# VHH binders against Putative ubiquitin thioesterase otu1 (otu1): the designs that were tried, part 1

All scores and structures are predictions.

Target 1, 329 residues: Putative ubiquitin thioesterase otu1 (otu1), of Schizosaccharomyces pombe (o13974)
Amino acid sequence: MSSLRLRLKYENQSAVETVEANATVGSFLDLVAAKFSLPRNSIALKFGFPPQDIPLVNSDVPLSTLVSSGQQILVLKNAATSFSTNEPAKPPIPNAATKPTFPPQTEISNPPAVSHQSKNTSQDPPYVSTPIGDIALRVMPDDNSCLFRALSKPLGFSPYELREIVANQVLSNPDIYSTAILGKPSIEYASWIRKETSWGGYIELSILSSHFGVEICSVDVKTGRVDSYNPQPATGQRTYIVYSGIHYDLAALAAVLWDTDVDVVLFDASDVTITPYVQQLASLLKNMHYYTDTASFSIRCTICGTGLVGEKDATAHALATGHTQFGEY
Structure headers, positions and changes below count from the first letter of each chain, unless a header shows other numbers; Kabat numbers aren't used for antibody chains.
ipSAE, averaged over its two directions, is called F for ESMFold2-Fast, E for ESMFold2 and O for OpenDDE. V2 adds 0.75 times the mean of E and O to 0.25 times the DockQ between the complexes of E and O.
[cut] stands for letters that were removed.
The coordinates of atoms that the task and the answers printed are left out; those that the model quotes come from them. Centres of patches stay.

## First folded at step 1 (VHH)

Design d10
Fold by ESMFold2, look of step 2:
Structure d10 (fold): chain B 329 residues (1-329), chain A 125 residues (1-125)
Amino acid sequence: as target 1 above (329 residues)
Amino acid sequence: DVQLVESGGGLVQPGGSLRLSCAASGFTFSHYGVGWFRQAPGKEREFIGAISGGGSSTYYAVSEKGRFTISRDNSKNTLYLQMNSLRPEDTAVYYCAADFGTSYEWRSPTAYDYWGQGTLVTVSS
């Protein structure tokens, strides 16, 4: 029932493959070799951002311990072995938690508004009680900017400003953020991520964590897996987001459960106690069915980012929202 | 400097309609979310609704469903609140506010970094 959906990129080809969550690195390598008609021993696999090697020497390891559903896997030909990692040099260390600057900016054009109802927050948020306080879920608005909104407090910038930082990073580093990695030219990606209707994902997490020198830990509700972006952060700081398959929320240590202004959202990256508590929160959320299984989606509304299974779901979505533009998930 | 200036308040009879405006200056209006709040005498400021910088997403307090419409015209740097079916309970000073993203709670006044001076709306016979 559990599965991983992975985006495979080989040269200018792209494919989405679904594998069992217990699939091994070895069995996945067989699938990739067959898919692209490559000799098994000529294949190197890289994942994440910055791209790093999937270790092929331990082929019995479950793939799910190395990658998350939705990740892009780069397939390369003619590698001698797949034991090395590739990382870009760190960007300049940002002053995390500093107040944002408000640059002068003009020339942005916006579409007409579509309406969303605010999520009811009159009830207590999901939380777990721990010896150090309540670890609470701070729920972001259900819109296409949820990743950026979740990171606004820890990083100190608006969703717009975070999108601009991502766009500028991809434009400034086109050798790193190539068409092979982004799925489109860096110029087009930068324009695309600036739109409020564009979903942020793992590429954005990698860029923002590196830019600010902050470790970002994404805790998956369905699996409890922790994906760490920038695990040796220059600032020594870590923040936690909670990934539900199509939505990102923020995990916080709530000194006062109903007063988000006194939340602790940045933690010492050497701390060993908070991650298990956020995983306990993820387990609570899993029991509440607070996740979306993205492995079944085949299309996405390009206006609001909603994952959809097929033509009937797309038709129902269009009737409910008026959104009629769809792309591959 | 950042400025938000509300206008369009006044006296209106119950059941009437009123359109408030908020003129923004000193920042790139289209980059930031903006919202409307109100404060009745002796009460705390109450969230009415908000709209994203590009205008693609709007959010409303549950109690205001269907009566109030938030919109923005980024070419005029102006935020609007159309209020219909007004009731005496809607009597308050109405404020516009800008959300620069320094907080993740859009319904709380503390999420907003800049505020207008307010415009009084009185709903009375």
Scores: ipSAE 0.195, ipTM 0.653, lowest interface PAE 5.3, mean pLDDT 77
Fold by OpenDDE, look of step 7:
Structure d10 (fold): chain B 329 residues (1-329), chain A 125 residues (1-125)
Amino acid sequence: as target 1 above (329 residues)
Amino acid sequence: DVQLVESGGGLVQPGGSLRLSCAASGFTFSHYGVGWFRQAPGKEREFIGAISGGGSSTYYAVSEKGRFTISRDNSKNTLYLQMNSLRPEDTAVYYCAADFGTSYEWRSPTAYDYWGQGTLVTVSS
C-alpha cells in the first residue's frame, strides 16, 4: 500500500511520520496528537504556502486527497477550546527521576538519497508521446538540489542563484516567513537554504513561483495530483516539475529526446492540454515505480545482498543485522 | 491489441523447477508494471508477484518469497517467473497480468487491466 511521508512541525519540534495511503484525516490527527502529546480537539493542521487549513470536520476523508507525500504539515495548538473539564486533580504523581538528557538527537542525516542512479545506460528518458510532441522526464541528479536544478532552466538561473533568491526573500519578509512557518528563525533558514545539501520544498516553490511570476505545477507521481504554485492568468507562463516523493524532476516538451537544449519548459498558462500530458507522464512513471514510496521501494543491503522492501524492512534488517548500507535493487 | 501469452507450464515433480514466460505485445512493455497470479481449482486467484516497468522494483507474496523469482527482459517484451522447489500445492493455472492504470495495489487482481489466458502448472509425483 502506498504511504504518505509527512513532515510535521509543532513549535520548535519536528517529526517525520509515514502514514498509510488510506489514512484518514481523523487517524492522522490522532497520530499528531499522540506524537506531540496534544489534546486532539486543540489541534489545527495547516499545509502549503500560504498555510491552508486541513479541514478536520470530516475525519473520514482520506488524507491523501488533501496532502501529498513529502509535504510539511504545521501543527498548531488552538487556545480556544480549553473546555476546562474540571477533571479532579489526580494526586501529584511523585517527581519521577531525572529524565536522562538524551544526547541531542544527531541530525538524522537525511538517509542518503538513494540515487536512483537508474543505471539505465543509453536509454531514452521516460516519455509519453502526445499530439504536440514527446513529454519527457528530465531527470535531475539526486544531490539534494533537485528542486533548484529542475527549476534552473525554466527560471533561467543557476541552482545557487535560486537558493540565494529564496534566502533573500525569507530575510526580507520576516513577517510572512515567520519561525512558525519556516520551523526556524528566518536568519537560520536563510543560512540553511543556501547550503547545497539543503532540500527545497513547497516553501521554495512558493517563493520562486511568486518571485518570477511563473506558475509552477508540481505533478505527483504517486497520486497524479497537480499542485499549482502561483497560478497565473491565461496570459501567464507555466512550468511543470515532477515530484516522486523525495525528488523533483523537470517535465519538458522534447523536440529531440536526447537533446535537452531544444526542450520547451515554459508553457502558456492558457494551454490546458499540457497538464493532462504531464499527468500521463506521471502515470507512466508510477507504473515504472519511479517514486520513492518509503513503504514499498525495493532496496538491497549492500553488505549481505538481502533484498528488502520499503523503509520498514530496511529498518528491521538494520536492527537485526547491524547492516545500514542499502542500495537500489 | 494488447496481448499477454503465457508459456512454459507443464507437469513437474515435487521439488522440481519451472520457468514460465509471458510474451507481451501491443504496447510498450517497459512502461508498465506486470505481475503473476495463480488460481488453483476451487480457489481464489492469488498474487504471486509483480515487477515494475523498468524492472527495478519487485514485489512478492510473503508465501512465495524465496522460491519464486520474477524478472523481465524488456528487449524481448517478456516477463518471467522462475519457480523453484515446487510443491503439489503450487498446482494451478498461472496468469500474467499488466497494469495500465495508476493503481499501486499490485497485490489486487483489480489493479491489472490486461490478463493472459494462463498456463497450467501441475506438480505431481
Scores: ipSAE 0.000, ipTM 0.242, lowest interface PAE 13.5, mean pLDDT 83

## First folded at step 4 (VHH; from d09 with I28T Y53G Y103F)

Design g17
Fold by OpenDDE, look of step 7:
Structure g17 (fold): chain B 329 residues (1-329), chain A 123 residues (1-123)
Amino acid sequence: as target 1 above (329 residues)
Amino acid sequence: DVQLVESGGGLVQPGGSLRLSCAASGFTFSSYAVGWFRQAPGKEREFIGAISGSGGSTYYAVSEKGRFTISRDNSKNTLYLQMNSLRPEDTAVYYCAKESGIFRTLGSPFDYWGQGTLVTVSS
């Protein structure tokens, strides 16, 4: 029998409940009432983002017609508010254009994932519960494309396309992106950043944020610092990524922790509440030791192949040899 | 140990100018790009601009282009930020940062930060 797994949130309390697929709104309400010791008539239920009311008027309606498995349900204690039915008119959502069928990407063999053994046995991604929902870490693969992957959803482009945008921007603006800034000639940089093995950094963040007119906030796990690229006016949009020393992940407002498709990843720049929540996530991650210590990170010189440990060794190597190109060991 | 020490912050009137300095030590200053950031109260830290190790190239955030000028004196191990036409919205703590060529290649922009200097633009 198909069941609905739902996350319930009431104030600072969270619970996961599994109900039968044929469970009614009424039976669910009874469950919620019992779970949180609330009078049934004092409960309002909301779901989605923005939160929408679950109609409680018809208790015989199957809950599955209103909500999906994995959804978070906000439980609110309402004072007896009178049901004024004002039905505001649904403006017509314009028809989304036809998805071009990109050809099947050949299975390049995944190098062994350095398993950050997050010992957390919970199948759920790291998340913090907030009044507006769960801020969850969407973990990117531990590959050299983590920045571009993290920004893929917010910006609406593939990692490859994002690299191309960066490359093109660098080539088109040689005065801005000089050899001294890039560490190599623009043409070489463009070629370099097109490689899937090339790591993105502040240049990529600056370029992409500017190109798309979106503020990118990078939250550092170690320090809790937020670095903002292309700050937007209050009318603008913002996305959040999480930096853990050498890796980027995406921070999302998750309606469903195990369903990334319903994530909110773009926020209004006017919403000042989101940043502190993402910082809370970063703090959680810090406590989980979800960061790389740059002092002990193993790297190699890509010029001479010398193995190095941490920034100090790399700096010393660079000074001694003039080699300034480094990669993961 | 790498040290960055900002100075020159203070109170300035709107439309005024201010020059910040950052004294660097503990590394070969001319070998690294250095930059400026700022953080306003209740806001995220934002990138202002950076200058190459040689001082031959500068990069600025689009929002600050034309009002702010970054320069360096490698003989003095000092980074500068000239700020002109200051506005109340420029009120922030200004930070000097060192870019790591190593970590830049690895996707990390800056690895060392100063303690910051407060700039207040108010009538």
Scores: ipSAE 0.021, ipTM 0.529, lowest interface PAE 3.9, mean pLDDT 82
Fold by ESMFold2, look of step 7:
Structure g17 (fold): chain B 329 residues (1-329), chain A 123 residues (1-123)
Amino acid sequence: as target 1 above (329 residues)
Amino acid sequence: DVQLVESGGGLVQPGGSLRLSCAASGFTFSSYAVGWFRQAPGKEREFIGAISGSGGSTYYAVSEKGRFTISRDNSKNTLYLQMNSLRPEDTAVYYCAKESGIFRTLGSPFDYWGQGTLVTVSS
């Protein structure tokens, strides 16, 4: 007997559910409401790529007529029905008098010149203390997926799923994503971006920003420059990533410095105070030499922002990443 | 535990070349950037350059552009520094270092250091 295995996503939560092929939309909606503790009337369900609404008005329709096994179901809380929110309180402004737990500036120390260190793995991440709390760097593994890993938490999808979203948008819009823009035919670009060895850049940031309706701000460690990838249409939400010239990491408001599960990674885009705080974090990282020095570069990859020296570096970069669009630095 | 072991240092004439190696163990080498530093007598430790985990991107301090080449072989868990056109001012202990992991230590983006290998450039 056929059954449906579906991956459910709600904010930063995910679950795999197996339902009988004859389950109805109504019975599935009840299961989702119970699973995520949501009011049934506040739930919207989407499926497929790009995400499309599951019609909820015909609750006795078999779910199998609308979705297939193996698909992801995006669960959304629709504020139009329940506008009274349990909104998080504004972050408290610490009025510390004696000893804050986390210092307001980074302690820069010189380790011994000759030391054999095998110490612990529980050291604090880089962070800056602000009136709204600690803005911390969440470091991604240094592999070719670091952009997608950094965006995984704020966008709610795995690096693989984010690559699939990009590939599908490129294929669905060949007039926008021409060979002139991509540096290769759209079919080849979509195949290429699906590979784990392919670095993402500004094309991927633009597509993901528009797809999810989230402004993505990339803050350059060396310069503090902010490159904003704005969605159309805008939704008023913003996330921040930190770019070191060869690597992307996530900036987060850390409620618990060592516990990333409770980070705030989406911000109100109208809050003018957040960007300067992330720039303070970037300044701290600059002083730690957490960046590639761009002073010797004559060109920049316009896809990922990597600084390059001359035609040989650009060719090596293109071979390693597939990025073929360059501008003056 | 993480271990970094430099080798290949020694005495060389001005204008000569040396190739340093750094053998890495105790971590997934290909997942981390690694770099080279040096410390001359009586001076602070100086950054030379770094290479990404995949080996696709390299970065050099401005003063070392064109004389030094960083490379890595992920199949051998080894980082290399090729030094050409050596001058007496290059005399120092040379260290390799590993990028900080998920929880970077305050004060440096690098968390583990080798014991160093001495390079002496002398006529």
Scores: ipSAE 0.000, ipTM 0.103, lowest interface PAE 20.3, mean pLDDT 73

## First folded at step 8 (VHH; from d10 with G33D S57Y)

Design t01
Fold by OpenDDE, look of step 9:
Structure t01 (fold): chain B 329 residues (1-329), chain A 125 residues (1-125)
Amino acid sequence: as target 1 above (329 residues)
Amino acid sequence: DVQLVESGGGLVQPGGSLRLSCAASGFTFSHYDVGWFRQAPGKEREFIGAISGGGSYTYYAVSEKGRFTISRDNSKNTLYLQMNSLRPEDTAVYYCAADFGTSYEWRSPTAYDYWGQGTLVTVSS
C-alpha cells in the first residue's frame, strides 16, 4: 500500500512525515500533536491553495481521501476558543476607506534584477543585539524572488506556492484587483506573477498579508520607515522584512546567528518593542550602505552591455529592448 | 510518493568529466528548487549548487564555480550535474535534494526536504 509523504509546517518548524496509505485523519492528528508537542484539541490543519481546512470532525476518514503524497500541511495552533460553528463570515470586504496612500509606485512593472554580488564573506549576518536577543538580517538571494523567499518562513509556503496564492487571489477577485490597480488585466497579471523572474512588490505584500491574516512590516533601510500591510490587532501576528531599495530580506530574532532553523520570524502584534529593534537593524544596514539608491545607481545591461543610471533608465531599457538582466557597473 | 533517484556515478580518471542525473517523481518538479550536495567519507555533506524551479537561476558554491554546471529539464523531471576537470578530492557520494518550502539558505542541507539515495563518484588514476 502506497504511503503518504507529507510536509508539515508549524510556525517556523518543518518536518516530513510518512504515514501509511490507510492512515486516518485521527491518527495523523495524533502524529502532528506528538511531533510538535501540541495539544490535539488545539490543532487545526490546512492544505492546498488557498489553504483549506482538513475536517477533523471525522477522525476515521482516511487521510488519503483528502490529501495526496507530497503535499504540504499547515499546522495551526488554535487558541482554545470554543468552536462556535459560526458561518464562514464573508471575508470582510476591506472597507475602502483607508486608501493606503500607496506612494506612487512608478509603473515599473518589472524592476530590473540587479545582481548584487553578495560578497560571500564568511561573516556573521548583520545583526543588532537587543534585550530580547539578536535581531539578524537573513539575506535572500537576488533572483527576483526575494520577496517571496523572505516570506516563505513566516507564512509557511514555498516561494512558488506564494506566487500561486497571489495569482489565484487576483483571478478570483477581479473587482478588487482591476486593470487599473494591476496595470494589466488580471489574467495577464496572474500569468506574470507566476514567473520566477517576476518581481513581487506592494501588491503581493497586500495580497499575502491579507490572505494569511498576518501583518507584514516592511522596514526601509534608507529612511527607517515602516510600511505595514494588513495591520493586526494585538492578538494578531506580525513579520518583518527589510527593504533596501531593490531587494527584500527577512528580519529574524536569532537564537543562534548561524542557525536559521531556530529563528523567530513571527511576532505578537502586541509586542511594540520589536519594530524599534528592526529599525535599529535598518539603521545599522544604512550605515553599512546596505541599500540601493534607485535614482542614482549605475547599472549595465548584462545582455547588451548598455550603461544605465537608476531604475528609470533600467525600466526604459527593458521596455525598449526586452532586456531585463542588469548588473552593477 | 516523492522520489529522487540519482544516477551516472562511477569511476573516472583525474581530469575527466561526468554527468549525473537525478530523476524526480511524485511532485510537480518545476515548482521546486533543487540542488546537489556531496559527502566524502568522514566529512560533512557540502553544498555544490542549486537551480530554481523554472531553471532561470543557478547558485554555486564558490569552490565549484566553473567546474560544475547544474541544469534541469522540467519536461523530463530531471536534474543534471555536469562535472568537469574532476579531481581525487571530488570523490564522494553525490546527492540531489529538493526544497519544498521555507528555506532561504540554499547552502544548508537542512533547507532541503527530500533527498535521493546518492550516487558514488570515484576519481582515481
Scores: ipSAE 0.594, ipTM 0.848, lowest interface PAE 0.9, mean pLDDT 85
Fold by ESMFold2, look of step 8:
Structure t01 (fold): chain B 329 residues (1-329), chain A 125 residues (1-125)
Amino acid sequence: as target 1 above (329 residues)
Amino acid sequence: DVQLVESGGGLVQPGGSLRLSCAASGFTFSHYDVGWFRQAPGKEREFIGAISGGGSYTYYAVSEKGRFTISRDNSKNTLYLQMNSLRPEDTAVYYCAADFGTSYEWRSPTAYDYWGQGTLVTVSS
């Protein structure tokens, strides 16, 4: 891609910014200072898991060499930012190492200790323990935007923005996205997919995979089948979504099960070990009956995503709900 | 630029009703999921419910459904919370919040990018 999509977080403020792929650390720092009305020399930036400082001294370095699209950038004020001293101020935030010593000074720490954050119940998401940690299901709201919501964190764009990207690609390529492919003219499809009530599927996955250069692996709960959407061009990154027959959720490597801020949702596409772990999660979900049997459906309500069999079921659905837009399932 | 301003709080007797409003400005309101949280004295901020950008889908905390109704009017850039059958336990500061959508823990305060300053609701006879 020619740009990076980054989520900036400063105290209670958040912003999503798109920067050019050739943007420098210095130009990015200027953008952050303006965005949050902060003195440039008071700003420290961190990214990734575990949180790592973005080096600010070499302001001409391309930002893309340090961070990847889709990452959250933590913006901090009152860090030691003087070029004449390297001593950090007393850290006010206890959850990050102040001075990195890994790995040359001591052995790398074992996985972080798990701490119980709530006394209510076992409200933890479904997960499986693996040698690399917990692979957890991050459940999306039960609405027709679930595909786009599941992809929002790994791709770094809101569900609305992802729908716009799809719509624009369809409009820009009407020969590829013909009425025969879409089931309606490209203009009508683009207008339709922009609506939050329109359910996304394989066309949207293919477009988004190629647009962002991220391999999207959809793991089916009922069958364990992996459908891979392979981008051209590719960035070498992969994300996993979990398909239950009518709903999409996100698979994440959860360092802390109830703290999604430290989830790993992008993986090296050449890493052959992750897919089997997500399939283990799918097997758990199958045993929980976390799926819908879609084999008998021939049509789908495009407003609520309900699977239907034939014209009689569509008529009954329309009478019960008022939804009258249907597509092939 | 971004502002969320709650109003409609106040003192109400148990069993009464209130309607809270949240006026939004400085962003395209219809592109955001928006929601209500509350914080009772000495307690953590608690999710009440949210509504999707176009208003087609509502999401409620299980304990709040049936008494509280969330709605939005995108032509007025306003989010509403209708609260009925109020109880003393509903006494709290009520906050509206907007979610840009790159966090998937939508029942958590950490999923929301913009916050109002809150409006106090007191339920007491």
Scores: ipSAE 0.444, ipTM 0.774, lowest interface PAE 2.6, mean pLDDT 78

## First folded at step 10 (VHH; from t01 with T102V S103D)

Design v06
Fold by OpenDDE, look of step 11:
Structure v06 (fold): chain B 329 residues (1-329), chain A 125 residues (1-125)
Amino acid sequence: as target 1 above (329 residues)
Amino acid sequence: DVQLVESGGGLVQPGGSLRLSCAASGFTFSHYDVGWFRQAPGKEREFIGAISGGGSYTYYAVSEKGRFTISRDNSKNTLYLQMNSLRPEDTAVYYCAADFGVDYEWRSPTAYDYWGQGTLVTVSS
């Protein structure tokens, strides 16, 4: 069963939780409540950018219908209108400002780049034939820059420039991109996202789609769900990326399968025929098992050859050995 | 003006080693993936390998894996190619190239925006 890996953010606390694909909003809320020791009734959950409420009214709704794997969920404590009964203000004992030793922000170690050894087999990329041509998967390298690389051609900027755009946007809009949203101060986030080893996600997709005025449609291989960033009817152009759990690729209309130079990667946003074709590609990829189940995938450390199962093992291995290079068995 | 200048080429004996350098100027070097190509007489230009803008990731042609090592020093705007166990078939003009990264085909010469003039490596007994 497919799992959702979600990043939880509550105030200055962050956690990564993996829930089952069939997890309900209610069960997820219970998990969040337990994780952060919050009363269930005091919790509001938001996702996306701008943050949208996860409806908590219907607790039986599958969470997977609302959020995608890899998304950040903001956990907010609803100020209960505590009718503060006026108990007389006991004089403020001078709280000796013990400088909260900010525990060293455990560098959320970027999930180990599972190097898909693209078997250099002269094999045609995965593609589906459609009435308008072949929709082909253009595979990005597994170098933690896959999101930026996938968007480089559609947006006409280098991956590094795209990172800079994100960094600058975050720095220029501290009110929008708060620590609560970013999980770290804007200055730190900007520095972080500039690193080529830093993995881009929904924040970057939101920023870039808005910045360029291009709709970015992320098609999830596992579910076939399409996450649209900057869905505006007035958006004249749309691009499609394919999300396989831990990796982004580009979907292109390929005039020639082996010639990427002639790829069409921008589409008319009004053309409703393209999305189903990309979903067909995603379905093909799913059948090919071209997705990483972050909970159960078998990987091997490429440095020491140790077999590992799932992200947890990979993380533990990385922490124990310093080995951060992993490949599929 | 954008410039890539290769150096370090020359005559080497079979089994020998050589280190090539490529000095870059006129652009933000760290914002480019850079790579090495070679072209033997009468042959097509072939991909050797590339390195990411930050230097954290390297990509090699399967045929060159293990003998050749690509590195970069962004503080010096320099790309390197360490070649070991050289063979007569390695005789070629070696080119450095810079890729702005808008093309996801690392192996294609057409993906690269800037090219050096090349340096000749001759492997001969």
Scores: ipSAE 0.669, ipTM 0.870, lowest interface PAE 0.8, mean pLDDT 85
Fold by ESMFold2, look of step 11:
Structure v06 (fold): chain B 329 residues (1-329), chain A 125 residues (1-125)
Amino acid sequence: as target 1 above (329 residues)
Amino acid sequence: DVQLVESGGGLVQPGGSLRLSCAASGFTFSHYDVGWFRQAPGKEREFIGAISGGGSYTYYAVSEKGRFTISRDNSKNTLYLQMNSLRPEDTAVYYCAADFGVDYEWRSPTAYDYWGQGTLVTVSS
């Protein structure tokens, strides 16, 4: 017989419970009361985003008719927080004065030539608890496609497909995407961005946010700065990525922390409450030293985009890679 | 339609080696990440490793300790797993999987949309 696997969240406590598909609301409420040592009559249960009440008055109703396996159930004592659609609100405006018109930044992470092994933990992802639920970091593989991988879920296309969209936009609009803007001819840029070894940056964010009509907010771990791409999106939707100086990850409202399939990754662009919560996540990540300080780079390889410090690093890079073209970072 | 077919499993002595293959068809193989999982009796599927669409990046579970090597040949639409220094604890059904989805938790089975039926590897004595 089918079962429901549910994550219960009460303040800073959580539990994963598996119940039979025919379990009733009443039997589930008894389980929750026992789990968190709460008076049964003081409990409210909510699910989804925005959180919606599970009706408790009909305790004989099968729980499976109200919730689905994999959902997070918020357990509240007495009055529950109600989430409301915000009044019309302005999207964050990126500071355009700090954005150069250079090629996408490709900072040094000493990427392997052939392979590397990602760190694995069985612990929960980094997250912060907020009144609307857990805002979690969904960590992308440590490779040069991380921007595209972070955007795959909210935009609905694979990293390969997103790279193709960027390449085609660059080729279709050569008057916008000139050598001066791209740092190389548009044909060469399109070929370059199609390679899985090429990092994406602000050019790709600008193109993808415009193409899909979605606001993309990049939240910097070190500073908490929010850079907004397409702040009045045609779809009215916003997504958040987290920038560590060399890596992009996805911020999600995790209805179930261990199940990314039920993450909320698109938000109403008029909702003013979400950005501060993602900034709280960035602050947590800063305290974990989840960032790279790029301020010390002075030059870059114009062939692969690697950031370098001085002539000694440029010489070592040239010896290691054969790349001898360098420019000011 | 999409197909993934594992082969090369069998009985092997401890300390031995085995190479598994996964033949892919029905999609442009080079455009998608592919990986290996295994499932021992009574356990959940365990991530072994994955390789990016072009083959430039390989990702391994921390616990594999360098005994396993993942490779792909995009001209043959084939994913490989070279397993060396095999131990009885490596006994499992080995699965290949492809990530066609947009939600990549590359260490988790839920990130992979298509699966082979598996090939049994038994390491005895």
Scores: ipSAE 0.429, ipTM 0.767, lowest interface PAE 2.6, mean pLDDT 78

